# Designs tried in a protein design chat: VHH binders against o75319. Part 288

Target 1, 181 residues: o75319
Amino acid sequence: GNHIPERWKDYLPVGQRMPGTRFIAFKVPLQKSFEKKLAPEECFSPLDLFNKIREQNEELGLIIDLTYTQRYYKPEDLPETVPYLKIFTVGHQVPDDETIFKFKHAVNGFLKENKDNDKLIGVHCTHGLNRTGYLICRYLIDVEGVRPDDAIELFNRCRGHCLERQNYIEDLQNGPIRKNW
Key: E = the ipSAE of ESMFold2; O = the ipSAE of OpenDDE; V2 = 0.75 times the mean of E and O plus 0.25 times the DockQ between their complexes.

## First folded at step 19 (VHH)

Design ih7 (framework vhh_4orz_3; at its last fold request DockQ between E and O 0.87; V2 from the best seeds 0.87)
Fold by OpenDDE, fold request of step 22:
Structure ih7 (fold): chain B 181 residues (1-181), chain A 120 residues (1-120)
Amino acid sequence: as target 1 above (181 residues)
Amino acid sequence: EVQLVESGGGLVQAGGSLRLFCAASGFTFSDWTMGWLRQAPGKRREWVALITSGGYTTYADSVKDRFTISRDNAKNTVSLQMNSLKPEDTAIYFCARYTDSDIGHSFDYWGQGTQVTVSS
């Protein structure tokens, strides 16, 4: 699994914490086998992820992996102290209700169990942009009552890249609220 | 060179079954999520099934509970068992490599396809 995802190098490895939330988005870290195809400054490993988070004076409390592949890295590559959750999410299409519910449930569970700290929920897909942004925004809209445009703007600003999929944007702006239970 | 070769298509009556096969070569098959696409006459190509290297599967709603995707990493093959076939399942079926790209193409390689025709 050493094929670098398309345009993966063009995206910031890690975004910023979204103010008022516990979310931080990032592109998929790649295991060591990918490094031979990257310049040193382009490498972004699971270890690099945690180092970059630390540089922001933050700490990850949960990683939600939305990729629909298992070739990028192994959960074992992550610190044992940080739980890992896989939610297989098909790209390019608006996630179904089950996927959305799984995401919301995971986030709510985390928040319930982590009221005593300020650890972050790290969310990523391949590029940490469209699938990631949609589900984060969907949560903010449906659960926290954030205005869709505000959620999208917040995500884009913090991620350092804007959502690109019009179907995702359209669904967030004009689509139905998804049930939270 | 990445190659995907489909086989197993044919004519079948409604309610019948058919099993499609795909032979993959030119890449580390076991690392990749694979899928099946189909294109009906006058319609856009659509994915019908996906399977990760570890065997996790997802199906389009239109084929759920009727189709089963499987893979053999040792043989570099993907299969699609199609049961309870309907005339609306008539299409060219393609074996495809899933990229999981968030911004690019979801599938980057597929074969020549195999024709599946379901008669009423």
Scores: ipSAE 0.925, ipTM 0.957, lowest interface PAE 0.5, mean pLDDT 96
Fold by ESMFold2, look of step 19:
Structure ih7 (fold): chain B 181 residues (1-181), chain A 120 residues (1-120)
Amino acid sequence: as target 1 above (181 residues)
Amino acid sequence: EVQLVESGGGLVQAGGSLRLFCAASGFTFSDWTMGWLRQAPGKRREWVALITSGGYTTYADSVKDRFTISRDNAKNTVSLQMNSLKPEDTAIYFCARYTDSDIGHSFDYWGQGTQVTVSS
């Protein structure tokens, strides 16, 4: 139940805002019940997430949770009333077209409703790296026309960790452009 | 201490149905996403169905619309209803606990499995 995800401790909790976008990526925050297995400096709770975003002089306007589980935290445990969207995304495989569509729809909706502010879309999976990086890059490539290698480089630099799974990288670099509708 | 025990396998004719059962113990079952894996002769194990604690499900393309995963959190059980079975579905089926990780293992525990054999 309260088992810490493998190597979760090894990843920076929160990345930096990706310049020219509204995205910021982070690893999954863990509710209080997980903290018995963590040293104080290893803790990263829902409250810690919001504090770290504020330390960067940013504000979240949407959280997109890509995890395929409900055990890490409950949306009602977030310290502020921020829009929250769960998109169950199976790991280890390139997300399917339905998942990609849901992500694009959520981002496009956010941008329309938030065009007069500078709030961020926070995106996470378990480690905030592979599924998160894939879907952010897929959006930048398909919707904003960013070159695959440029999207990947921007994500890696701002997350502070490189995308690791080769199947995701290969699909971004050499796979088809996905339709946006 | 984590235990997953499968049952319900057997020999069935093509086009037939089977229902697999999994009894779970040794962990807080209601917190975990669960799945069914299968391993056909000479092939690697693959997942076929996943179900979250809240009942959200996803299926591998090869079994969509034929298999249905379900769970009973009060009884700590997971089931797999398998309809319209094909010879290609012949495999050992494993109940498994899903890690939700792109880093490391996709599943951290599975049972001994139950054999499903579909005759042509």
Scores: ipSAE 0.820, ipTM 0.915, lowest interface PAE 0.8, mean pLDDT 93
ESMFold2 (binder alone), look of step 19: mean pLDDT 84; pTM 0.854
OpenDDE, look of step 19: ipSAE 0.914; ipTM 0.952
ESMFold2, look of step 21: ipSAE 0.764; ipTM 0.895
ESMFold2 (binder alone), look of step 21: mean pLDDT 85; pTM 0.858
OpenDDE, look of step 21: ipSAE 0.917; ipTM 0.953
ESMFold2, fold request of step 22: ipSAE 0.794, 0.803, 0.795; ipTM 0.908, 0.913, 0.908
ESMFold2 (binder alone), fold request of step 22: mean pLDDT 84, 84, 84; pTM 0.853, 0.848, 0.853
OpenDDE, fold request of step 22: ipSAE 0.916, 0.922; ipTM 0.952, 0.956

Design ih8 (framework vhh_4orz_3; at its last look DockQ between E and O 0.89; V2 from the best seeds 0.84)
Fold by ESMFold2, look of step 19:
Structure ih8 (fold): chain B 181 residues (1-181), chain A 120 residues (1-120)
Amino acid sequence: as target 1 above (181 residues)
Amino acid sequence: EVQLVESGGGLVQAGGSLRLFCAASGFTFSDWTMGWLRQAPGKRREWVALITSGGYTTYADSVKDRFTISRDNAKNTVSLQMNSLKPEDTAIYFCARYTDADIGHPFDYWGQGTQVTVSS
C-alpha cells in the first residue's frame, strides 16, 4: 500500500512566494490513492496545490520535482499547461554538483523564458524543506549573491518551517564556492 | 506482507566479482524505487545504490563505476553486479524499498541481508 511519508502531515502544504524571487516551495502533493489514510483537512492533492496557489493570487509557470521516486503523483495529474521537470535528488546528503547544476540551469532557463510575466517556480521534495530549501538557497547564494544566512532566513520565513537538516545548513553557510556552469 | 529476499553473497578474493539478487513480493514492485544498503562490521548501515521505477540509477561514491544496479519489473527482482571488489566492501548487503522521506528513514523495508566477504 500507499503509505503517507513520515511526518508529511506535520508540514504546511504550500509556503508563500519568496519576496524578490520567483520561488514558492511546497511539500509533495499526493495523488488520490493516498487519501484513504487522511482526514479531509489533511489532504493535499495536485489539484489542491493549484487551488492554493490561485488563492494567493499567484500562478505557477514551472514545477521542479526533486523527489527520488515517482510514486506520489504522476505528471499527468498536473495541468497540461504547466511545465514539469523532475530532478532526481538523493536526500539526506548535500545534493551533488550535477544536481545543483541541473537546478541552476532549469531556473535560469525559466527566468529567461518568463521575463515578461510574473509566474512562479514551484519547487518540492517530499516535505518541501531540506532538499527544496537547500537548492533554492544554493541558487540565491551562488547566482544572485545573497548572503547564506539571509537566504536561509528568507526560505524559512516563507516556507513556514525551518530548514532542519544540519549538514545542508552547514554546507550553505560554510561550504565551498561552486562554479556556475 | 512485504518481503525482500537477498541471495548471491559469499567469499571472494579482492579484485573479484559477485552478483547479488533480490526477490520482491507483497507489493507493486514496478512502482517503487529500490536500493541496496550495506553494513560493515561495527559501522552504520549505508546506501550504495538506488534505482527508480523508470530505471534511473545513482551510486554512492565508494562504489561508483564498480557496482551496477539493475531491475527486472516482470520478475520483481533487483540485482547488484559488484566488480573489482575490495576488502572494505565486506558487509552484509540488504535489498531495500525506498520511500524518499526527507524526515525519518528514507527506506521503509529491507531484507535479512546476504553476507559478502572480500579477502585480501
Scores: ipSAE 0.736, ipTM 0.886, lowest interface PAE 1.0, mean pLDDT 92
Fold by OpenDDE, look of step 19:
Structure ih8 (fold): chain B 181 residues (1-181), chain A 120 residues (1-120)
Amino acid sequence: as target 1 above (181 residues)
Amino acid sequence: EVQLVESGGGLVQAGGSLRLFCAASGFTFSDWTMGWLRQAPGKRREWVALITSGGYTTYADSVKDRFTISRDNAKNTVSLQMNSLKPEDTAIYFCARYTDADIGHPFDYWGQGTQVTVSS
């Protein structure tokens, strides 16, 4: 299918690296079949993702895809040099403990294996905002001991858009810490 | 034109089982995550089950271990096996196409629905 996600065009394609972390958030890149539904300047392909990252003088070392669909692009559309991890994550609700654990485990594994470089962990859902922001902030809060409001502010500033879902914000600010392993 | 047509609803006693079916047309079915929604009287519509193109499934907590969603991409169909039904499962059940929108509506099409009534 080539149906453009609702309000997808309203969000910046790629955020900025979060200072003090290896995280960068972006909206989902769309494969070629979506281009006929977009103006040229609205297109954002897997190739465009890497070009935009390069323009920031950064390099992706891992992509974590949180979407609960496979229609946007194929892992084969990505360079072979960049690992791709799919964590099927339902939108609009706080991720369950298993999903949170999978995300933390993936991030920790990457950091252990990439101590000798400065490659980034790219994280996206459909808009690269709510699910993406929640899991990144959850990691910073639970694993790095960052104050919830600081984590949220940092993500919002770097993504260029603010978390919109109150249930996510509430859980980050007042919810329990989830065990790391 | 996207079309989703549900069937299989009916009246069943508590503890009983029903199997719902959905026939999809008007789009590349195998590309899309599909799901089932339900709306009980006086309540908001809620999702109960999702299944990706590749067959990955997830369920609402209220139906876990009782409901099973499946699909046949060759036939463009989605099914919902409902076991150990409870009166609180009474609702209109909708087959729906899942967009995965993080912002906005996560479902963009659904059928007319099929009535499921579970008596005490």
Scores: ipSAE 0.901, ipTM 0.946, lowest interface PAE 0.5, mean pLDDT 96
ESMFold2 (binder alone), look of step 19: mean pLDDT 84; pTM 0.846

Design lh1 (framework vhh_4orz_3; at its last look DockQ between E and O 0.92; V2 from the best seeds 0.85)
Fold by ESMFold2, look of step 19:
Structure lh1 (fold): chain B 181 residues (1-181), chain A 120 residues (1-120)
Amino acid sequence: as target 1 above (181 residues)
Amino acid sequence: EVQLVESGGGLVQAGGSLRLFCAASGFTFSKYAMAWLRQAPGKRREWVALITSGDRTDYADSVKDRFTISRDNAKNTVSLQMNSLKPEDTAIYFCAARQFPHMNTQYDYWGQGTQVTVSS
């Protein structure tokens, strides 16, 4: 149904651009049908997302949706000029190698196609925190060669919330490098 | 205010060794990937070696197994050990910095370069 996701109200809608990267993280926007259950100040629609990005003097060039469902909004709710990619990512467990590869491949494709602009990759799961933070940090560690602690600190600071799942944090800090591209 | 200053260049015979140093100041050195590039007379500048902020290294095929890049975050230095030098290694060698080697298309900072001349 149109039930508000658990704890969704507790998270800042949109983070800040991660300096030196092309990433920005946010919680899932909710289409108009959800707004009956929200106070006006709690609403965060696809339109609200784009307004908030513009307020930061930024522009989205890709949205990567990590949710395992299609209930929150439709791609048709987004401007037709903004590419949308869904990567079904199961929660509560470390994403598998195929999911990590798909994410890295999407980022690489974006960077190639957008080398002449400064548009951002918007990444979200339900809360824009655990799955989102894991995959962004995994990219920074594996592809850019960043220290795990530095990747985590950068994500946490720019999202405005700290990664919560200990199995994700442990895998980032002490798990194997994924050399799958 | 930012400075990258190369040193250690000079004249050396083919088969010899040389170590270059790059001293960095004015930025958070430990957060940056560091690279060496070189420009031979009449040639375009080419990439030689990379060390990421997390200490992973990579090398151009032409120098692999002969050159070693390393960094010392306590001293804000990066170095390039060059062994088994060949006349084709003759070039001006530049130190350069960027945060994210794959994502950043340009270097933020460049040194002035140091000359390496290899004779046989």
Scores: ipSAE 0.791, ipTM 0.899, lowest interface PAE 0.6, mean pLDDT 93
Fold by OpenDDE, look of step 19:
Formats: C-alpha cells, sequence, structure tokens
Structure lh1 (fold): chain B 181 residues (1-181), chain A 120 residues (1-120)
C-alpha cells in the first residue's frame, strides 16, 4: 500500500497559478509512511504542499483530489480550514460526463462562495498532469469559451509539464462541448 | 498602455440600424473575451453581448435576434451590429475586455463609451 507511484518523482511537486484563473495544479502529496522510501529532497507531504503554496504568496481555498485511491494521504492531514473534495477519476481514459459535471459543479460552487477572496482551487491526480490538465482545460473550454489550444498551452506552461495522453488532447481539441449544468 | 476605443454611435430612427466598433490595443486581444455593455440615463449599467476568445457568443434577452457581436483578431476589433433598434436601446455603449468571463466578475479593461440615441 505504500509503494511510490510510477514516475511520481519525475514531476514538479507544484505548478504555478494559472494567470486570470483560480487554478493551481500539483502532484499527489504523500503521507509520512511513504517518506522512508524517498530521499529527503524527494519528499512531498501535505505539509510540504502548503509550504510551497505559501512560498508563491498564494492560499488554497479548495483541494480537488482526482486520484482513484485513498492510500496517498488522508483528509485529516489537511488543515481544517481547507475543504477537501474527492472525485474518483479513472486514469488513462477520458473522464465521463458525470465526472466532468462534478468537477464543473465544484468549481462553480467555489467561485460563488469565494467572490470576496483570491484563494485557489488546488487540483491533483497522481502526477497532477493528465487527469488534472484535462478537467481544468475542459472547464476553460466549455465554461470560459477558450480555444482548446490556448487552454492546453496555458495549463502546460503553468504546470511545468505538458499533457501526455493523446486521447485527452484529442478530446479537448476536437471533442464535443459537455453540459455545464 | 491598454486602450479600448468605441466608435459608430449616433442618432437613428426606431427600426433603424447601427454598427458599433471597438478598437483594442496594448494587450493580447485574441486571448480575451470581449463584451458590450450599456447604460441608459438613470439606469444601471447592463450587459448586452459577449464573445469569448473561442468565438462563442451570448446575448441579453432584450437584444437577442436583433444584435450581433463579432470580432476580428487580425485587426484587434470587436463590433456590435444593432438592427431593429428601439427607443429603449438608447444608452451609452461600452466596450470591455476580460480573459475569463465566468471566473472573473470584473472586467480588466474599459472603453470610454459611445452614445446611441434611438428616436421614436
Amino acid sequence: as target 1 above (181 residues)
Amino acid sequence: EVQLVESGGGLVQAGGSLRLFCAASGFTFSKYAMAWLRQAPGKRREWVALITSGDRTDYADSVKDRFTISRDNAKNTVSLQMNSLKPEDTAIYFCAARQFPHMNTQYDYWGQGTQVTVSS
């Protein structure tokens, strides 16, 4: 249960805020039980996440967890002041309409409740790249009316890594708009 | 140095047409949603039309099927074709820009406005 995810070490722990949005993407933080399998400089815990966000002079207002497991960390490892939302999202396949809708609904709800602040929506999957990037881009395309290539470029630039899955990229570029509500 | 400059306003009879233009400079126009808003005397400013950076359009119910918003990224312009104008369309019309029309409630940039007057 405590094996390090494949290629997890290859990705930057935390991206940058996407300018003009409330989104920030990061890879999954790992609870303390994983540290014995990592070099000190490779460790990235829930505490490290918040420290890195603080270093960017930002504040998390919501964490959306897209992983399909609960073994990486516990919601109890997070500050009580930051809501945690789990959306079980299967890897390697384009998220279904229900998953997309859940994500959009969560984002819209957050925006309505946080109009008076500048707190961020932290989104992560295992690597904080493919599932995370798809859903963020899907929101920008479907809700904000952004061109697919512009959405993808913005996400890639801010995350520091490019979307890798061709089925995700193709769906974003050529797939239909999904229902927003 | 960001600028939005409206033009095309004027006096027109009811049932007539006008075409408004907004010329933008000083920012990456193609990445921004552009909107037209209007303010009538003694009334609050109201949203009229929107065109996203991906060329999706939306209209207020009061102007649907009469107004058409469009953009030319090569010229950094947004236009508003206004047909079947009514006296209640009389207002100062403003051009405004914001990159993400849903996530942000405030517009980043505003024009000075152009007067549209529709006579009975």
Scores: ipSAE 0.868, ipTM 0.930, lowest interface PAE 0.5, mean pLDDT 96
ESMFold2 (binder alone), look of step 19: mean pLDDT 87; pTM 0.879

Design lh10 (framework vhh_4orz_3; at its last look DockQ between E and O 0.86; V2 from the best seeds 0.58)
Fold by ESMFold2, look of step 19:
Structure lh10 (fold): chain B 181 residues (1-181), chain A 120 residues (1-120)
Amino acid sequence: as target 1 above (181 residues)
Amino acid sequence: EVQLVESGGGLVQAGGSLRLFCAASGFTFSKYAMAWLRQAPGKRREWVALITSGDRTDYADSVKDRFTISRDNAKNTVSLQMNSLKPEDTAIYFCAARQFPKMNTEYDYWGQGTQVTVSS
């Protein structure tokens, strides 16, 4: 059903653009059927997402949805002009190399198609934190050659919450660089 | 004010070596990717070498195995060791900086350039 995801209310809906990158992270928006269990100030719908992005003077050019389910909102709830990509990413474990490759491929494709604008890649999982932070940081480390701690610091500051899962943090800091892109 | 100041250019015989240096100031050097580019007379400026903030390197095919880029974050310098120089390497060499080489299509900061001339 329409059960609010565990701890979803504890997180800021949308982070800030990560400076110098094309990334912005957010928690999963919830379609209207979930709002019966939410106070008005707790609501965060697909419409609310786009309003908050516009309020930051930004524009989304791609949404990458990392959730393993389709129950939270439907792609038709998004403006038709914004491409949407689902990359099924299992929670609680470090994403596998195939998932990492799909994410990198999507980002690189976006950069090529959007080289003449400043639109953002919106990335979310359920909470917009652990899977989202891992994959964004993995891209910055592997593809951009950024030091792990610098990538993590940038994500944490811009999301407004620190990465929580230690196995993700450990893999980013000490795991192998993945050269798959 | 951000400054990138190149040095080490000059005249050298084909087959010789030069080392270029770029001194950086006015920004957090350790968080930037650094690059060398060059422009020969009548040609477009071309990328030569890159070192990321995490110390990974990449080179243009024309200089691979002859040139080595390195950085010293303690001194805010990047250098380019150029070996086995050819007349075709003659150009003005520029130091440049950007944060994210793949995402940033333009460089944030440029040096004024240093002339390298390789005589046959």
Scores: ipSAE 0.718, ipTM 0.876, lowest interface PAE 1.0, mean pLDDT 93
Fold by OpenDDE, look of step 19:
Structure lh10 (fold): chain B 181 residues (1-181), chain A 120 residues (1-120)
Amino acid sequence: as target 1 above (181 residues)
Amino acid sequence: EVQLVESGGGLVQAGGSLRLFCAASGFTFSKYAMAWLRQAPGKRREWVALITSGDRTDYADSVKDRFTISRDNAKNTVSLQMNSLKPEDTAIYFCAARQFPKMNTEYDYWGQGTQVTVSS
């Protein structure tokens, strides 16, 4: 259906680029059919996403969609020049090793193919916060060797909202490093 | 004012050892990955070793098992212990800092370099 996700309106539509990384997080954009249920200032479409990214003087090179549904927007709503990757990720639980691996693999592939530019990896779940933040931080911790607290702080600051799920935070801070291959 | 100052370079015989130091100031040292790079005469600069903010280490294949990188966050220093030195290790060694070593290949800060010469 076209019901607005719970608490979706409470989150900033787009964060800022994470300094030193190619990551930017945002909440899920909603296709036109959702607009009738929103005030004009609440609307956030795929088109709005790209406009907001442009306003930051950035460019998206990849979108990773972590939502567990396909009802919010269609890949066809995106420019053909921007690859779209779906990684179905269940909410409220720590992503499994397969999901983590898929995410890492996608990011590494992008970085390998985009060494000559500064395009961003856009990552989103429903709110662009918990699942999104976990996987980005997991990558920074496991692949970049960043301290967990530094990764979390950086993400929270740039997204404009803090990770909320305690199980995600605890896993990032105290959980084992996941296999990178 | 950001500064990286290398020390410990010099002349050493093949098979000998040196320990390089880099003193950092002007930025939050503990949040940065620190690296050593080197440039030999007539050659391109090459990466030698890296230590992340999480104290993970990595080395170029040419120096593995001979060189050891370490850091002291309390003193804002990074060191490179170089053992079993070879003439091909002769180069200017640079200390460099960056926040994320893989996602951005450009280093944020550089030292002036210290000369290491290994004689036959």
Scores: ipSAE 0.247, ipTM 0.657, lowest interface PAE 1.9, mean pLDDT 93
ESMFold2 (binder alone), look of step 19: mean pLDDT 87; pTM 0.876

Design lh2 (framework vhh_4orz_3; at its last read DockQ between E and O 0.92; V2 from the best seeds 0.88)
Fold by OpenDDE, last read:
Structure lh2 (fold): chain B 181 residues (1-181), chain A 120 residues (1-120)
Amino acid sequence: as target 1 above (181 residues)
Amino acid sequence: EVQLVESGGGLVQAGGSLRLFCAASGFTFSHYAMAWLRQAPGKRREWVALITSGDRTDYADSVKDRFTISRDNAKNTVSLQMNSLKPEDTAIYFCAARQFPHMNTEYDYWGQGTQVTVSS
């Protein structure tokens, strides 16, 4: 259906580029069928996403969709020039090793293919916060060797919202490093 | 103003030891991975050692088990303990800063270098 996700309106549509990285996080854009249930100023469509990215003088080179549904928007709603990758990620629980690996693989592939530009990896789940933040931080910790608290702080600051799920935070802070290959 | 200043270089006999230091200023040191690189006469600059902002370390095969990189965030310093030095280790040694060593291919900041000479 086209019911608005719970608390979706409470989060900023788009965060800021994480300095030194290619990451930018945002909440899920909603296709036009959702607009009838939103005030005009609450609307956030795929088109709005790209407009907001442009306002930041940035360009998306990849979108990683971590939602566990396909009801929010269609890949066809995106420009053909921007690859779309779906990684079905269950909410509320720490992503499994397979999901983490898929995310890392996607990011690494993007970096290899986009050495000649400064395009961004746009990552989103429903709210663009918990699943999104976990996987981005997991990458920074595991691949970049960043201290967990520094990774979390950086993400929170750039997203404009703090990670909320304690199990995610605990795993980032105290959990084992996951394989990078 | 950002500065990286190396020290501790000099002349040493083969089998000897040196400890290099790099003092950083002008940026948030604790958020950056630090690296040592070296350039021998007539050769290309090569990576020697890395320490991430989370204190993970990595070494070139040529210096593995002989060199140790460490950092002190309170003092904004990175060090390179060099043991069992060989004539092949003779080079100018540079410290460099890079926030994310995997995502970024270029270093953000460089030191001026310090000469290390190992005699036979």
Scores: ipSAE 0.889, ipTM 0.940, lowest interface PAE 0.5, mean pLDDT 96
Fold by ESMFold2, fold request of step 22:
Structure lh2 (fold): chain B 181 residues (1-181), chain A 120 residues (1-120)
Amino acid sequence: as target 1 above (181 residues)
Amino acid sequence: EVQLVESGGGLVQAGGSLRLFCAASGFTFSHYAMAWLRQAPGKRREWVALITSGDRTDYADSVKDRFTISRDNAKNTVSLQMNSLKPEDTAIYFCAARQFPHMNTEYDYWGQGTQVTVSS
């Protein structure tokens, strides 16, 4: 069935815009069929996502979905005006160089197409934390030249949860700079 | 109040050296990428050198191997060592700051500039 992802209830639905960037992170929204298994205060649907973004006086211009599945919500549940991109990202291990490269190119493409507005890139995996945080931090380190600890601190603070997976943290801190283009 | 204040400009003979300094205040210097740009008389302002918040550097082709950008986060300064100067390097040199050089297309802060004049 439509099982609630493990530990999904433990995470804040939506973070805050990372200052100076175009990024905001959130956990995967769940379509209506999941709501039978949720208390009203636990619900976080695609509509709830957009309401919460609006409450922050922000607007999404792209959603990057890092999950391996379409079972949580359908792209058709999103407003027609918001582009959607799926980048299949393996969990529990450091994303491979191809996945990192795809993420960097998606961000670069967004920046080119959205140079005349202030819309945000919404990034999520299942929990909006480990894979999401890794790829955002990898972009900030490799492309923007930010120190690893500064990138991690910024992500953690704005997400409202700290990166948990030590192999991700060690790779960000000590791993090689990856090819950007 | 944010301030970027350049110093170290002056007159130098071709082949000589100068070191420019930029003193920063009023913002979290260590979180910013710093750049030097220059504007020669009658010409458009052009980028010269970049140092990211993580100390990675890049240079315009015209100054590569002659100029060195560096930063000192303890003193909130960025410097530009300019060697083997040419008359073409004559310009007003500006210090500028932005957090994310690729993502941010404009600089948040600018200095007033310092004149460098290279005589033949």
Scores: ipSAE 0.843, ipTM 0.920, lowest interface PAE 0.5, mean pLDDT 93
ESMFold2, look of step 19: ipSAE 0.814; ipTM 0.911
ESMFold2 (binder alone), look of step 19: mean pLDDT 87; pTM 0.877
OpenDDE, look of step 19: ipSAE 0.880; ipTM 0.936
ESMFold2, look of step 21: ipSAE 0.811; ipTM 0.910
ESMFold2 (binder alone), look of step 21: mean pLDDT 86; pTM 0.875
OpenDDE, look of step 21: ipSAE 0.868; ipTM 0.930
ESMFold2, fold request of step 22: ipSAE 0.822, 0.824; ipTM 0.913, 0.915
ESMFold2 (binder alone), fold request of step 22: mean pLDDT 86, 86, 86; pTM 0.874, 0.876, 0.875
OpenDDE, fold request of step 22: ipSAE 0.889, 0.889, 0.888; ipTM 0.940, 0.940, 0.940
ESMFold2, last read: ipSAE 0.830, 0.818, 0.833; ipTM 0.919, 0.909, 0.914
ESMFold2 (binder alone), last read: mean pLDDT 86, 86, 86; pTM 0.877, 0.872, 0.877
OpenDDE, last read: ipSAE 0.888, 0.887; ipTM 0.940, 0.939

